# VHH binders against Twinfilin (twfA), part 31

Target 1, 335 residues: Twinfilin (twfA), of Dictyostelium discoideum (Social amoeba) (q869t1)
Amino acid sequence: MSHSSGIPASQELISAFGSANTGDVRLIKVVIKNDELVVDQKLNVQSDFETDLELAHSVLQKDSPCYILYKKDDKSIELTGYNWIFMFFVPDNAKVREKMTYAATRGNLKRELGASHFVDEIYSSNMNDFSKKGYQQHKLHQESEAPLTMEEQQRNDEKEQGLFVGGGGSGMHVHGISFPVDSDASTAVSNFINKKFNYIELSVNVDDEKIIFSSSSNIDIEAISSKISSTEPSFHFFRYSHQHEGENLDSIIYIYSCPDGSNGTKSAPVRKRMLFSSSKANVEQLVTSHNVKIDLKLEINSPSEISEESIINELHPPKVEEKKAFSKPSRPGRK
Below, E stands for the ipSAE of ESMFold2; O stands for the ipSAE of OpenDDE; V2 stands for 0.75 times the mean of E and O plus 0.25 times the DockQ between their complexes.

## First folded at step 14 (VHH; framework vhh_3k1k_2)

Design c3 (from a5 with R98A F109Y; at its last look DockQ between E and O 0.28; V2 from the best seeds 0.00; counts 0 for: pae E 7.5 > 2)
Fold by OpenDDE, look of step 14:
Structure c3 (fold): chain B 335 residues (1-335), chain A 122 residues (1-122)
Amino acid sequence: as target 1 above (335 residues)
Amino acid sequence: QVQLVESGGALVQPGGSLRLSCAASGFTFSRYSMRWYRQAPGKEREWVASISSKGSYTYYEDSVKGRFTISRDDARNTVYLQMNSLKPEDTAVYYCAADKWTPGSYEDYDYWGQGTQVTVSS
């Protein structure tokens, strides 16, 4: 069951969109209320779709993110209904929390309504981009977009592939949005890097929109499970000092824990989970920016998912003994 | 060095036609959308037409729609403005601009030429 990491669409919204494909609706403004995607406003067709783009501008609010589902005048041969433009407005003055929530929900909204209906997407923090002129500029730029150099693609892929080994949740990385780091959290990271502590726990204060310090200690690998909450999401850094194959190693382990209601845990609210998930990369950067390599990244839902054995196996996977192909004994040559 | 050189400006009678050219150098022409602007005496510079890098999209100011045609020749690194049915109000210095697209930046900056004078007068 692909845990839809986004805020769900209301039945009203789904119905409204369906009706809009056969009706006179030009655009639907969609907002998040009470952890649900809802219709905020609908406007009807007044002119051609380019002229009517001014309507999109008129429904925007300076300090609030929103989606606009915008109906074009053309229909796809392959799809029933009109072609649509997905517009995502994220003003700069919006709260970081809101920006993250909307960013994380974008894919879900498209999916729930049918991603194939959307033939174009406009993402902007500038209200002026949601106009006739803005749309034209958008089209001009789209064509000019040089294919991401292999390097840029790789960087994007690397950013997206924060390969947390564990549950396949597509890291909703909201590009460019980071929570500020509290001074105590920064200090904790420094202490960790300087080997004052081999374990630190960080969290996100949702209300203040900050990365905060939770705890620091010196622990053994066996104690890691006990440090993981069954009710609250959290970030953990652990330095595992051990010997492997005669070498002394200091392995850095990064753990994101997020209870989801499984294995006796209590699920955090969807919004909170989204915020923590979106912060994974930023939190990781707190350590990596000090030229420290993370050797293992884990994403877990419950304390029961992590053990000394599981960590060691991930750090040092057992060498698959190449089954020596039994050389068939050479049949004694008949003399 | 990026250079845009406009040419083709002239004195023409109302109802006449003129073709402007803009020769580009110093950048990868085929990756840029191109634009024409004009500036009449005592007026602000105004947008006239745009063409996408591949030529798939063309846009025009309302006052020139149906009369002007923007086109490009990537082999020659040149953008053109065919102007038909010229009016006295079309009198202006016409400028060519290259629209630089920077990934992730919404800031549009244009490379500009020196302009070419178009005068429509009986």
Scores: ipSAE 0.565, ipTM 0.845, lowest interface PAE 0.8, mean pLDDT 86
Fold by ESMFold2, look of step 14:
Structure c3 (fold): chain B 335 residues (1-335), chain A 122 residues (1-122)
Amino acid sequence: as target 1 above (335 residues)
Amino acid sequence: QVQLVESGGALVQPGGSLRLSCAASGFTFSRYSMRWYRQAPGKEREWVASISSKGSYTYYEDSVKGRFTISRDDARNTVYLQMNSLKPEDTAVYYCAADKWTPGSYEDYDYWGQGTQVTVSS
């Protein structure tokens, strides 16, 4: 069977993580550079693990996502070495493509380093959550969530890898708040599924806390940006008919737009942004529950981020030459 | 109505002990983490101690660590702050607070008490 390529961990990163079990390293900051997971910064142990959490805050850059591999002081019962906390910082003002890349790469990073090393996880868009006080808040609130099974955690991780990043917190990401769906919105989804329209827009009525219909039409890809509000959050589904490598494709694209005040847009109030952000998974399920696969999910802050070129680059990324040899399963016998 | 009522504040000598209580009503106590804060005259309110909703985690401000103990009694819907080895700098009005779980924010507090005065002096 052939390998599939992705953003791999660098050999430096794998070596640095392995050696931290015998050395004086407290944390490793990891970033994606040239389509590779690399060490950006290492800081040594200064004090106990809770006091040293201020070091995690000190390595964050307010506009740039990163991962932090943070070593605790206790040794693993199941593995050689120490227990670790996996930290994922995803600031709200990072570029959409950058947020998507880091969200999609999170699972591979944990897998390549050995997921069993990570006994706790902190995901947040707030720099202050990566501090001593932030950690304490994380632990205080961790008990209020229902315990997740391994299967539920895997499903949540897979949804996070699907190009959306949920709002951060002092604990595990909360899966989906389900709002009621207005009948017009359900009808619009059915019309999209049945190919009566290739485009629909959905919204949330903030006073009634329900998903509502905004518009539907048949449009060309060039018209998508003009359908997206620069002042209101909104959800969009588009069926993009195109040709790639000689094959005709109908790609389903899901877009969540949340204007942030840049490029002539207006930032919506916090309560509205939270309600729309919390609805992303439920809105997605309206389409996927009809056994339809979404080929691309985008989160944007401005209509200007959508173009035919940007969509094509996300659907069909430029190929990178694969250096690793393919391997086959070993089987005894003649077959 | 949601209420948090602190009690147990008193005048004590340095080195003495007090136990503060915070009786909760009008909400599901087991779903909330609880905190103690204090405010000395002319100073800003400061965090003192926290306890998670199931009681598995407790945290303390550095100057009270080892002297103060936070605990909870779910059968009585009450949070306690046991204060030992009291010092004059512990003089303050003590408040309890209850946090609703909110993803992405640890600054949101849903409910606060009215406070109880602790005075440490000879």
Scores: ipSAE 0.012, ipTM 0.579, lowest interface PAE 7.5, mean pLDDT 77
ESMFold2 (binder alone), look of step 14: mean pLDDT 82; pTM 0.833

Design c4 (from a5 with G104S S105G; at its last look DockQ between E and O 0.32; V2 from the best seeds 0.00; counts 0 for: pae E 4.3 > 2)
Fold by OpenDDE, look of step 14:
Structure c4 (fold): chain B 335 residues (1-335), chain A 122 residues (1-122)
Amino acid sequence: as target 1 above (335 residues)
Amino acid sequence: QVQLVESGGALVQPGGSLRLSCAASGFTFSRYSMRWYRQAPGKEREWVASISSKGSYTYYEDSVKGRFTISRDDARNTVYLQMNSLKPEDTAVYYCARDKWTPSGYEDFDYWGQGTQVTVSS
């Protein structure tokens, strides 16, 4: 069951969008309220869709993110209704938490309403981009965008594909939003890097919108499970010093834990889970910025999902013994 | 070095036609949107028309819609402005500009040519 990591759409919103495909509605402003996507405002068609883009500008608030579902005048398929533009406004002055929540919910909103209805998307922090002029500029820029080089695509894919082994959740990494790091957290990371501790736990203070320090210690691999909360999400870095095939290794393990209600855990609020998920990359960067390679990344929901054995198997996967194909005995050559 | 050279400006009578050309060099022309601007005496420079890199999108200032046509020839690295039904109010120095948008983002500066004088007078 792909846990929809985003804020759900209200029935009102879904209904409103459906009706708008056959009605006179030009745009629907959508906001997040009480952990639900709701209709904030609807405006009707006044002119052609380019002229009416000024309406989009008029509904924006300087300090609050929002979505605007904007109806075009054309239809790609008669049966499916009008084409729509998905507009995502994220002002710079908005709270980081809000920005992250909206960013993480964007995909869900499109999905719930039907992604195929949206033929274009405008994402901006500038109110002026949500105008006739802004739209025209957007179109000009779209055409000028060079196909991502294979390398850029790979980088994007790598960014999107947070190689977290085990967690199916496509963590929508909100590009560009990072929580500041508390001094204690920075110190903890330094201590970890300097091998003062082989284990550190970091967290997110949701109220202060900061990465914070939770704990540090020297532990054995067997104790990792006991360090993982069943009620609160958290980040863990562990240095696993061990021998493998005669070589001494220091393997760095990065664990994101997020209880979801499974296996006896208590699920954290959706917003909290989203914030932590979005912070995974930033937290990782705290360690990697010191030129430390992370050897294993794990995403788990409960302490029961991690063990010494599971970690070792991921670090050192058993060599699939190539079943030596039984060489058919060479038929004795007839002399 | 990015260079834009406008040409084709002339004195014409009201109702006349003129075709401006802008020769571009120093960059991959086909990757950039191009624009025309004009500046009348004592007035600020104003946008006239835009054309996307592939020519799929063209946009015009309201006052020139239906009269002016922007086009491009990528083989010649040239953008054109066909001006029909010219009016005295179209009198200005016309400038060609490369769009500020690059694959790497927005540039802080716009590239402009020296301009070409268009005078519409009886």
Scores: ipSAE 0.737, ipTM 0.916, lowest interface PAE 0.6, mean pLDDT 87
Fold by ESMFold2, look of step 14:
Structure c4 (fold): chain B 335 residues (1-335), chain A 122 residues (1-122)
Amino acid sequence: as target 1 above (335 residues)
Amino acid sequence: QVQLVESGGALVQPGGSLRLSCAASGFTFSRYSMRWYRQAPGKEREWVASISSKGSYTYYEDSVKGRFTISRDDARNTVYLQMNSLKPEDTAVYYCARDKWTPSGYEDFDYWGQGTQVTVSS
């Protein structure tokens, strides 16, 4: 509940997406009207997935944010129907309140429609990124690694020549990271992995577009909320040691916080919010690339959304709305 | 120092085939997407083909799709352009380029070579 944007998807939109997933619809343009996510346009398949990307460009309005739900040609492995791309266009010259509303609503839209449908995301202020050429560049960029830092390049060269001196890496590039990582952030991740600390905070330097270190410490779960800024976006990893049903567990929790102006918070500029949101997966991979499983991922807009109770309920949901197979008709026996 | 050296350009008849090579040095080749561009006399340089850093994605300008094939050999730090069914309109200087990596992913390139001349005439 406390994790929702407050702007729901309309029943029209939910129905349209469900029908499109099995039909001939290529894309659905979604806008916010009267505090509701609604269908603005639907366009049908005209050609293959790549050629039809020009349809996404054709539905953009240069001064207005929107979402585009774009259907690929390949089927989902997990779900019935096709895989989709979630597109979010937020032009720089849109009204500030409007940009903030769309940014804050993005997660709720995906949740309402079923996040597993969306296998790729494109967020941009540039209309040309929502085209065949823009998509091709997006895929080329996703596969490319960020340039190594000078320290990382020197260390790789030393390993290659057998001149590597001493221990531990400073954060070798992992496949899928789009931003450079400062050495202090790499060290903080290593210290978290090696259990020196149970909590770290990472950030992004917006001017240099690189992942940086903010803080590390050993804390109790009750202290997490106080570590989360009400004014700045941030990333947090926490190892929660607790008991559940007699077992001792160490649950790894990843929190992305993006204050949006609600609940006494102050919203950051749209570009900063987009930069942090685009870094979520890359920051997660800093930890998961070391074969560490993330047990809980949270996206929040306010520190007040985090408490011991909220974390426990997410890690160990009560058994409610259990899936039941259809009961077979009972064949009466004696009594 | 980043260097890109194109080779393989020649004079060929219409309908012929040609294979261009671009030898790369001075950087970790496998980390970068690579592209081919061409420039005909008096015209702007135009994109021809792209290949992703791991080779998973290849893309082509519409006029060459089905005739040209981009490939890479990371062991030799080389990108290739196989050109089949050549037309007089393909006459140009061909350049290979390294994609500029940016956090935002906008199309750009930061290095290209001196080019190799391809001439298609009867």
Scores: ipSAE 0.254, ipTM 0.742, lowest interface PAE 4.3, mean pLDDT 79
ESMFold2 (binder alone), look of step 14: mean pLDDT 81; pTM 0.829

Design c5 (from a5 with P103H S105T; at its last look DockQ between E and O 0.25; V2 from the best seeds 0.00; counts 0 for: pae E 5.3 > 2)
Fold by ESMFold2, look of step 14:
Structure c5 (fold): chain B 335 residues (1-335), chain A 122 residues (1-122)
Amino acid sequence: as target 1 above (335 residues)
Amino acid sequence: QVQLVESGGALVQPGGSLRLSCAASGFTFSRYSMRWYRQAPGKEREWVASISSKGSYTYYEDSVKGRFTISRDDARNTVYLQMNSLKPEDTAVYYCARDKWTHGTYEDFDYWGQGTQVTVSS
């Protein structure tokens, strides 16, 4: 089941955030003291949003986790006041229980302050990610999807549990805690594996940061496109029964859909896209942990990319071109 | 094969303008952030500007902010650096680079172009 730490935000913190949203505060540093989320430090606006990011770096303590509520310069489209960035710093050398407590408390803090205020999130064990340069890298990474080979290498470098993912746009893997899977989602996966259904859809609840069930059914391949949202990221498993070269096959297809604004789709908020993108491997493992092989993995940005013809061409291509590694320049950049 | 080919470097007078181009091939250009670097004689290579894969975000080193503009044309697989109000300090070999997405938090890249020489002299 989903579990949170039960650590509440102090009245002081709630009041300070409310006042800061309409005032001249740039950031609020938040820590856990006496089983309560409290204000540790507040700093005022000194310059523009990007220049002041050095203030966020300046309030970090090398060995101590904290949150930083960081105010941007632009007004919210949805709410009165400004947009905010939620920052979560958890250094590698912090105590394990402290890391776990802060990780478990993150969702509750955002909820108590109003998650809609936070249009961006930076989670890292590296102090340099909370700087002007770190923010720039974070934004660059958010817009780009990593190449499949690089993403596979990243997954191999990240063992289950005990890893923090450094770098912008990859804060989905918090140290020591993976996203929980709702019981209905676990049941749906079991029903798919046991062939009760040939199709399931899973999603992520962004506020609770857990993998949830969306739907299950028995469908024909022609119906898959209609199941895929043009506005929300989603995960799909489909068992495709077909015949190829005289053999009857039951191919298992895993589809990650992430609308990016192309082909008539609407891009989901960048925060949501990163949450779903980082969950791809965990969702895949729900099925592969039962010794079930996935025959085709597809990443799409529009339901129009899926058809019987496109799936057949991917499952049974005429020839698969071998990709070669490319040489890199020998001149290293900055470390 | 990943290829980045810079062009447009020239000799210019102080206050002049140049537009550098970097033609990209061998990869899906629209998925990558791109960067410009420069290396002056006897100096270390330094970052100049970055542009995100969709072009929504651009960033500049402080000494070029307001004078240089990075842009991209995904239809032509090309990134540009428009350099205005050039100074002798801008004299350098300019390199195009493809951004690397891993766990890094700094200016990381995985491929560089050949470079193009910009010389600003009176």
Scores: ipSAE 0.140, ipTM 0.670, lowest interface PAE 5.3, mean pLDDT 78
Fold by OpenDDE, look of step 14:
Structure c5 (fold): chain B 335 residues (1-335), chain A 122 residues (1-122)
Amino acid sequence: as target 1 above (335 residues)
Amino acid sequence: QVQLVESGGALVQPGGSLRLSCAASGFTFSRYSMRWYRQAPGKEREWVASISSKGSYTYYEDSVKGRFTISRDDARNTVYLQMNSLKPEDTAVYYCARDKWTHGTYEDFDYWGQGTQVTVSS
C-alpha cells in the first residue's frame, strides 16, 4: 500500500483551482501550512501566458519551497478548462525536511486537482527558471536529446520518481542531501580510525539536520546486537580484529539499523527513516575519506538480524564444497 | 571536434534582406537546439533567436520578431537565420551557438562559431 502520505489539499485550494478555470486567475501559489495545502497567493491574468510567467518569478521566496499552478491560454479539446503548468520550486537553502515534504506531496496535489489539467511541469531550485526565458529554455530542452549534466540527470531522476527519495534496495533516501557533521561525530570517527575505540555509533539530529555522535566503546563482536536499538535508527562502525586462516585481520563493518516494526521493533516515522537512509552514503564517507576500507556493509531492521555468526559468515563465506558430481560409472563397453 | 561555421554576412542597405547559414559538424546536429547571437561594436553579446532540436519551438528577441526567422536543415547539419527588413541597429557580428543543457541559465550555450559580419548601412 504505497502510503500516499502526501499532505491533503484544503477545500479552499480545491475551490480556488476550480474557479480559476473559468475566471481571470493566472496563477495560484500553493504552500503547506498546518499539514494542509493552502492558497498562499493568487494573481490575475495581465497579458499572454508567456509574458505573465514573470508573475511566477515574483511570488517565489528564496528560502521556501512552493507550488505554482500556472494557467495557460489554451484549452484542451478533451478536458473542460484551461491547460495548466505545474511548477515546483525547491530552493537549495530550504530545510531538507521541507523539501522532502513538498516532494512527497507533489503527486497528491496533482491528483486531487486533476492530473490531466497539467500538461507541463517545471521543477527547479533556480528562481530564474520560472520566467518567460526559463520556460522557453525548458521547452527547448524537452525536445532536445542532448546529454544531460549530472545535476540535471539527478533532478530528472528525482522528478520521474515523483520524490526526492530514491529507491535503492533496502531503503528510501533523498538524493543529494548532505548533512553537516557535528564536531563530536568527527572526533568519534577520528578516534575510531586511530583505534582508540573499535566501535562508534552515529545518528542524525532531525531537527538540526546534522550528523551527531551517539556513543563509542571497545566491544566484542558478540556485543554488537546489544548496541542496536529497537526503536531508533542509527549508524554503527565496528572494527573486528580476528584471525582467519592464520592471518590477523582488522575488518571494518558498517551497519545501518532502522527499525520498521518487524521482529518486535517500533517503526520510526517515515520522514525520519528517509533522512537516515539518505545519510548512509555521507556517513560512510566519514570513514572512507580516511582511506579506510569498509569490508562489510549491513542494513538491518532489528537487533535479531545480526550476530557474531552472521557477521563472520558474511565476511568469510564458507567455501561451497563443489559436490563432486558422482561420475556415473562408464557402462562396461559391450565387446 | 565540435565546429560551427557561420556564413552569409554582408553589407546591405536598410530594408534589405540577408540569410545567414551555420554549418555544424562534430556532433549529432539533430539532437541539439541551436541559437543565434549577435554582438555589436562596444556592446555585449545578445541573444537573437533559438530553435528546438525538432524545430517545433522557435523563439526570438523582441527587436527582431516579425523580421527574422530561424530554421534548420538536419540533413545538411545547418541552421539558418533569415533576416528581413534590416535596420542599422542590426549591424553586428552574428554567431551560431549550440544550446547547452543547463538549468537556471536560460541563455547558455557550450559551442559557438567565429561569427559572420552583418553591416546595415546606406
Scores: ipSAE 0.703, ipTM 0.898, lowest interface PAE 0.6, mean pLDDT 87
ESMFold2 (binder alone), look of step 14: mean pLDDT 82; pTM 0.831

Design c6 (from a5 with K54S S56R; at its last look DockQ between E and O 0.23; V2 from the best seeds 0.00; counts 0 for: pae E 10.3 > 2)
Fold by OpenDDE, look of step 14:
Structure c6 (fold): chain B 335 residues (1-335), chain A 122 residues (1-122)
Amino acid sequence: as target 1 above (335 residues)
Amino acid sequence: QVQLVESGGALVQPGGSLRLSCAASGFTFSRYSMRWYRQAPGKEREWVASISSSGRYTYYEDSVKGRFTISRDDARNTVYLQMNSLKPEDTAVYYCARDKWTPGSYEDFDYWGQGTQVTVSS
């Protein structure tokens, strides 16, 4: 069951969207309230869809993220109903937690309403982009095939490198939004890098929107499971010093743990899980920015999912003995 | 180096026609949307028309709709502005501009030419 890590759509929203496909509604403003996606405003068709884009601008609030479902005038041949534009407004001055929540929920909203209805998407922090002019600029830019900037390439590379082994959740990492790091957390990372400790635990203070320090210690690999909470999400860095094939290795293991209610755990609130998930890359960067390579990344839901054996197997996968196909003895050639 | 060179500006009578050309070099022309701007004496530069990289989308300022046509020839690395039914108020220096592509931000342009003078006078 792919745990949809996003905020669910209310029945009202789903119904409203359905009705809008046959009615006079031009746009639906959607916001997150009480851990649900709800209709905030609906506006009717006044003119052609390009002219009516000014309506989208009018419903935006300077300090609050929102989605706008915007109905076009054309219909798809393959789909029943109108074509829609998915608009995502994220103002710069919004709280980081809100930005992350909305970013993480974007895919879920599209999915729940039917992703195929949305033929275009506008994502911006600038209110002016949600206008006739903004839309035209969007279309012009969309067709422009400019090479990815170095930054964009780096971002893509980071996305590709962030593959946590075991975590099926395509966590939409909101690129560019990071929580500030508390001084104690920074110190802990430094201590870890300097080998003062071989284990550190970091967390996110949701209220303060900060990465914070939880604990540091020197532990054996067998103790890792005991460090994982069954009720709270957390980040773990562990340096595993061991010998493999005659070589001394210091393997760095990065673990993201997030209880989901399975295997005797208590699930954290959806918002909290989303924030932690979105912070995985940022937390990883705390260590990698010091030119430390992470050898293993794990995402787990419960302490029972991690053991010495499981870690070793991931670090050093057993060589699949190529079963030497028994060469059938060559039949002695009858001279 | 990116270069845009406008040409075709002239003195014409009201109701006349003129075709402006902009020769592009220093970049892959077919990958960029293009724009025309104009600046009249004592006025700010104003947008006139845009054409997408594929040519599928064209946009015009309201005052020139139905009179001006933007087009492109990728084989010649050239964007055109056909101006019909010219009016005295169309008198300006016309500039060709390359549409700026920046992920996550929608700026108008990054390069423009020196401009070509269009004068509409009886």
Scores: ipSAE 0.572, ipTM 0.861, lowest interface PAE 0.8, mean pLDDT 87
Fold by ESMFold2, look of step 14:
Structure c6 (fold): chain B 335 residues (1-335), chain A 122 residues (1-122)
Amino acid sequence: as target 1 above (335 residues)
Amino acid sequence: QVQLVESGGALVQPGGSLRLSCAASGFTFSRYSMRWYRQAPGKEREWVASISSSGRYTYYEDSVKGRFTISRDDARNTVYLQMNSLKPEDTAVYYCARDKWTPGSYEDFDYWGQGTQVTVSS
């Protein structure tokens, strides 16, 4: 919003960023002066992207917040020019009003320059995090999970030791309906929750009418489609670690696949399809009973319906524009 | 009680190889990124290598890149540092450290081992 901070980017900054996007500038240091975002320093490319990260460290002032617009070496697929990293340094000992002003202005700066240019973001109060070593640790954090709180860790340890009752055991119940759960399936769910694996597959034994284990592994999102049978119904849980708009996210995805004979699949017998369909809620509860939130639920008929793009679109739908048929007609001469 | 125990340090000839181990206990090892640091006499402690909790990402200080390999074995709660083509400049006490995950801070760690001495002599 234009109202969020009231601090605009200077014309010099906008022009400098536009020129740097296709030119020889490595970084632009941005500060707030006289209620305006201004260029404080510009440094040129001297080496490759990672080696030049030491230049970002060199422009920091111990007690003063700033932004750094840092150019990578790879060109944007979507936009003309290069990909950028948005860096935000907020030292702890800066004045409170100054810290608040920079925090409130961050979004406006990115918006005015074009947020799509920034493929990564580094926020820190420690000058040393704006370096080659700091960048590498940043990438490690993007992959890692936060440590459990002491209370959460104790509860998880108690479940591992068998001291906690009522979570994820065999014979789950949902309002008068229950399905037996094989011990291997219960173990697989526990291993998924404890992050031993980021992917598990569960099934139903048709003859015994119970939930059983099929497979576990650690995979990338691109491999999910190949794990899904085109001939048999199946249930899948996947933990998707990714970045969205500069934030690290771990999304839990639940997929029920039921091949129906379309798109090159083979339809399973009716009894099998009915058993799997009726088990959807009970399989879901195996995970949710451990106080784990499922971020996305998908029901598909073919492995081809799953891709990184389709999952991202469901997790992070594109913004809807208000230009439906009931919008006012454009003025003459508009495009 | 969190405990990190390094081992495998030795006296070795230039060009030689050595494998360091760090045995971890008292925490859920698979949830944490791990690091190796070293400190040579008269120098500040410096970062050597890092490995993510899943093992998917590894990073190295420039002077050791291509010669050292960090790895982990979650079944044994152990981090390794394979050091090849050792040079006299690699002489240091090597420390294993657990990454302290703090939002917006990437250089933090919260536990060190006691260290293991590596000496590369002529």
Scores: ipSAE 0.000, ipTM 0.438, lowest interface PAE 10.3, mean pLDDT 77
ESMFold2 (binder alone), look of step 14: mean pLDDT 82; pTM 0.830

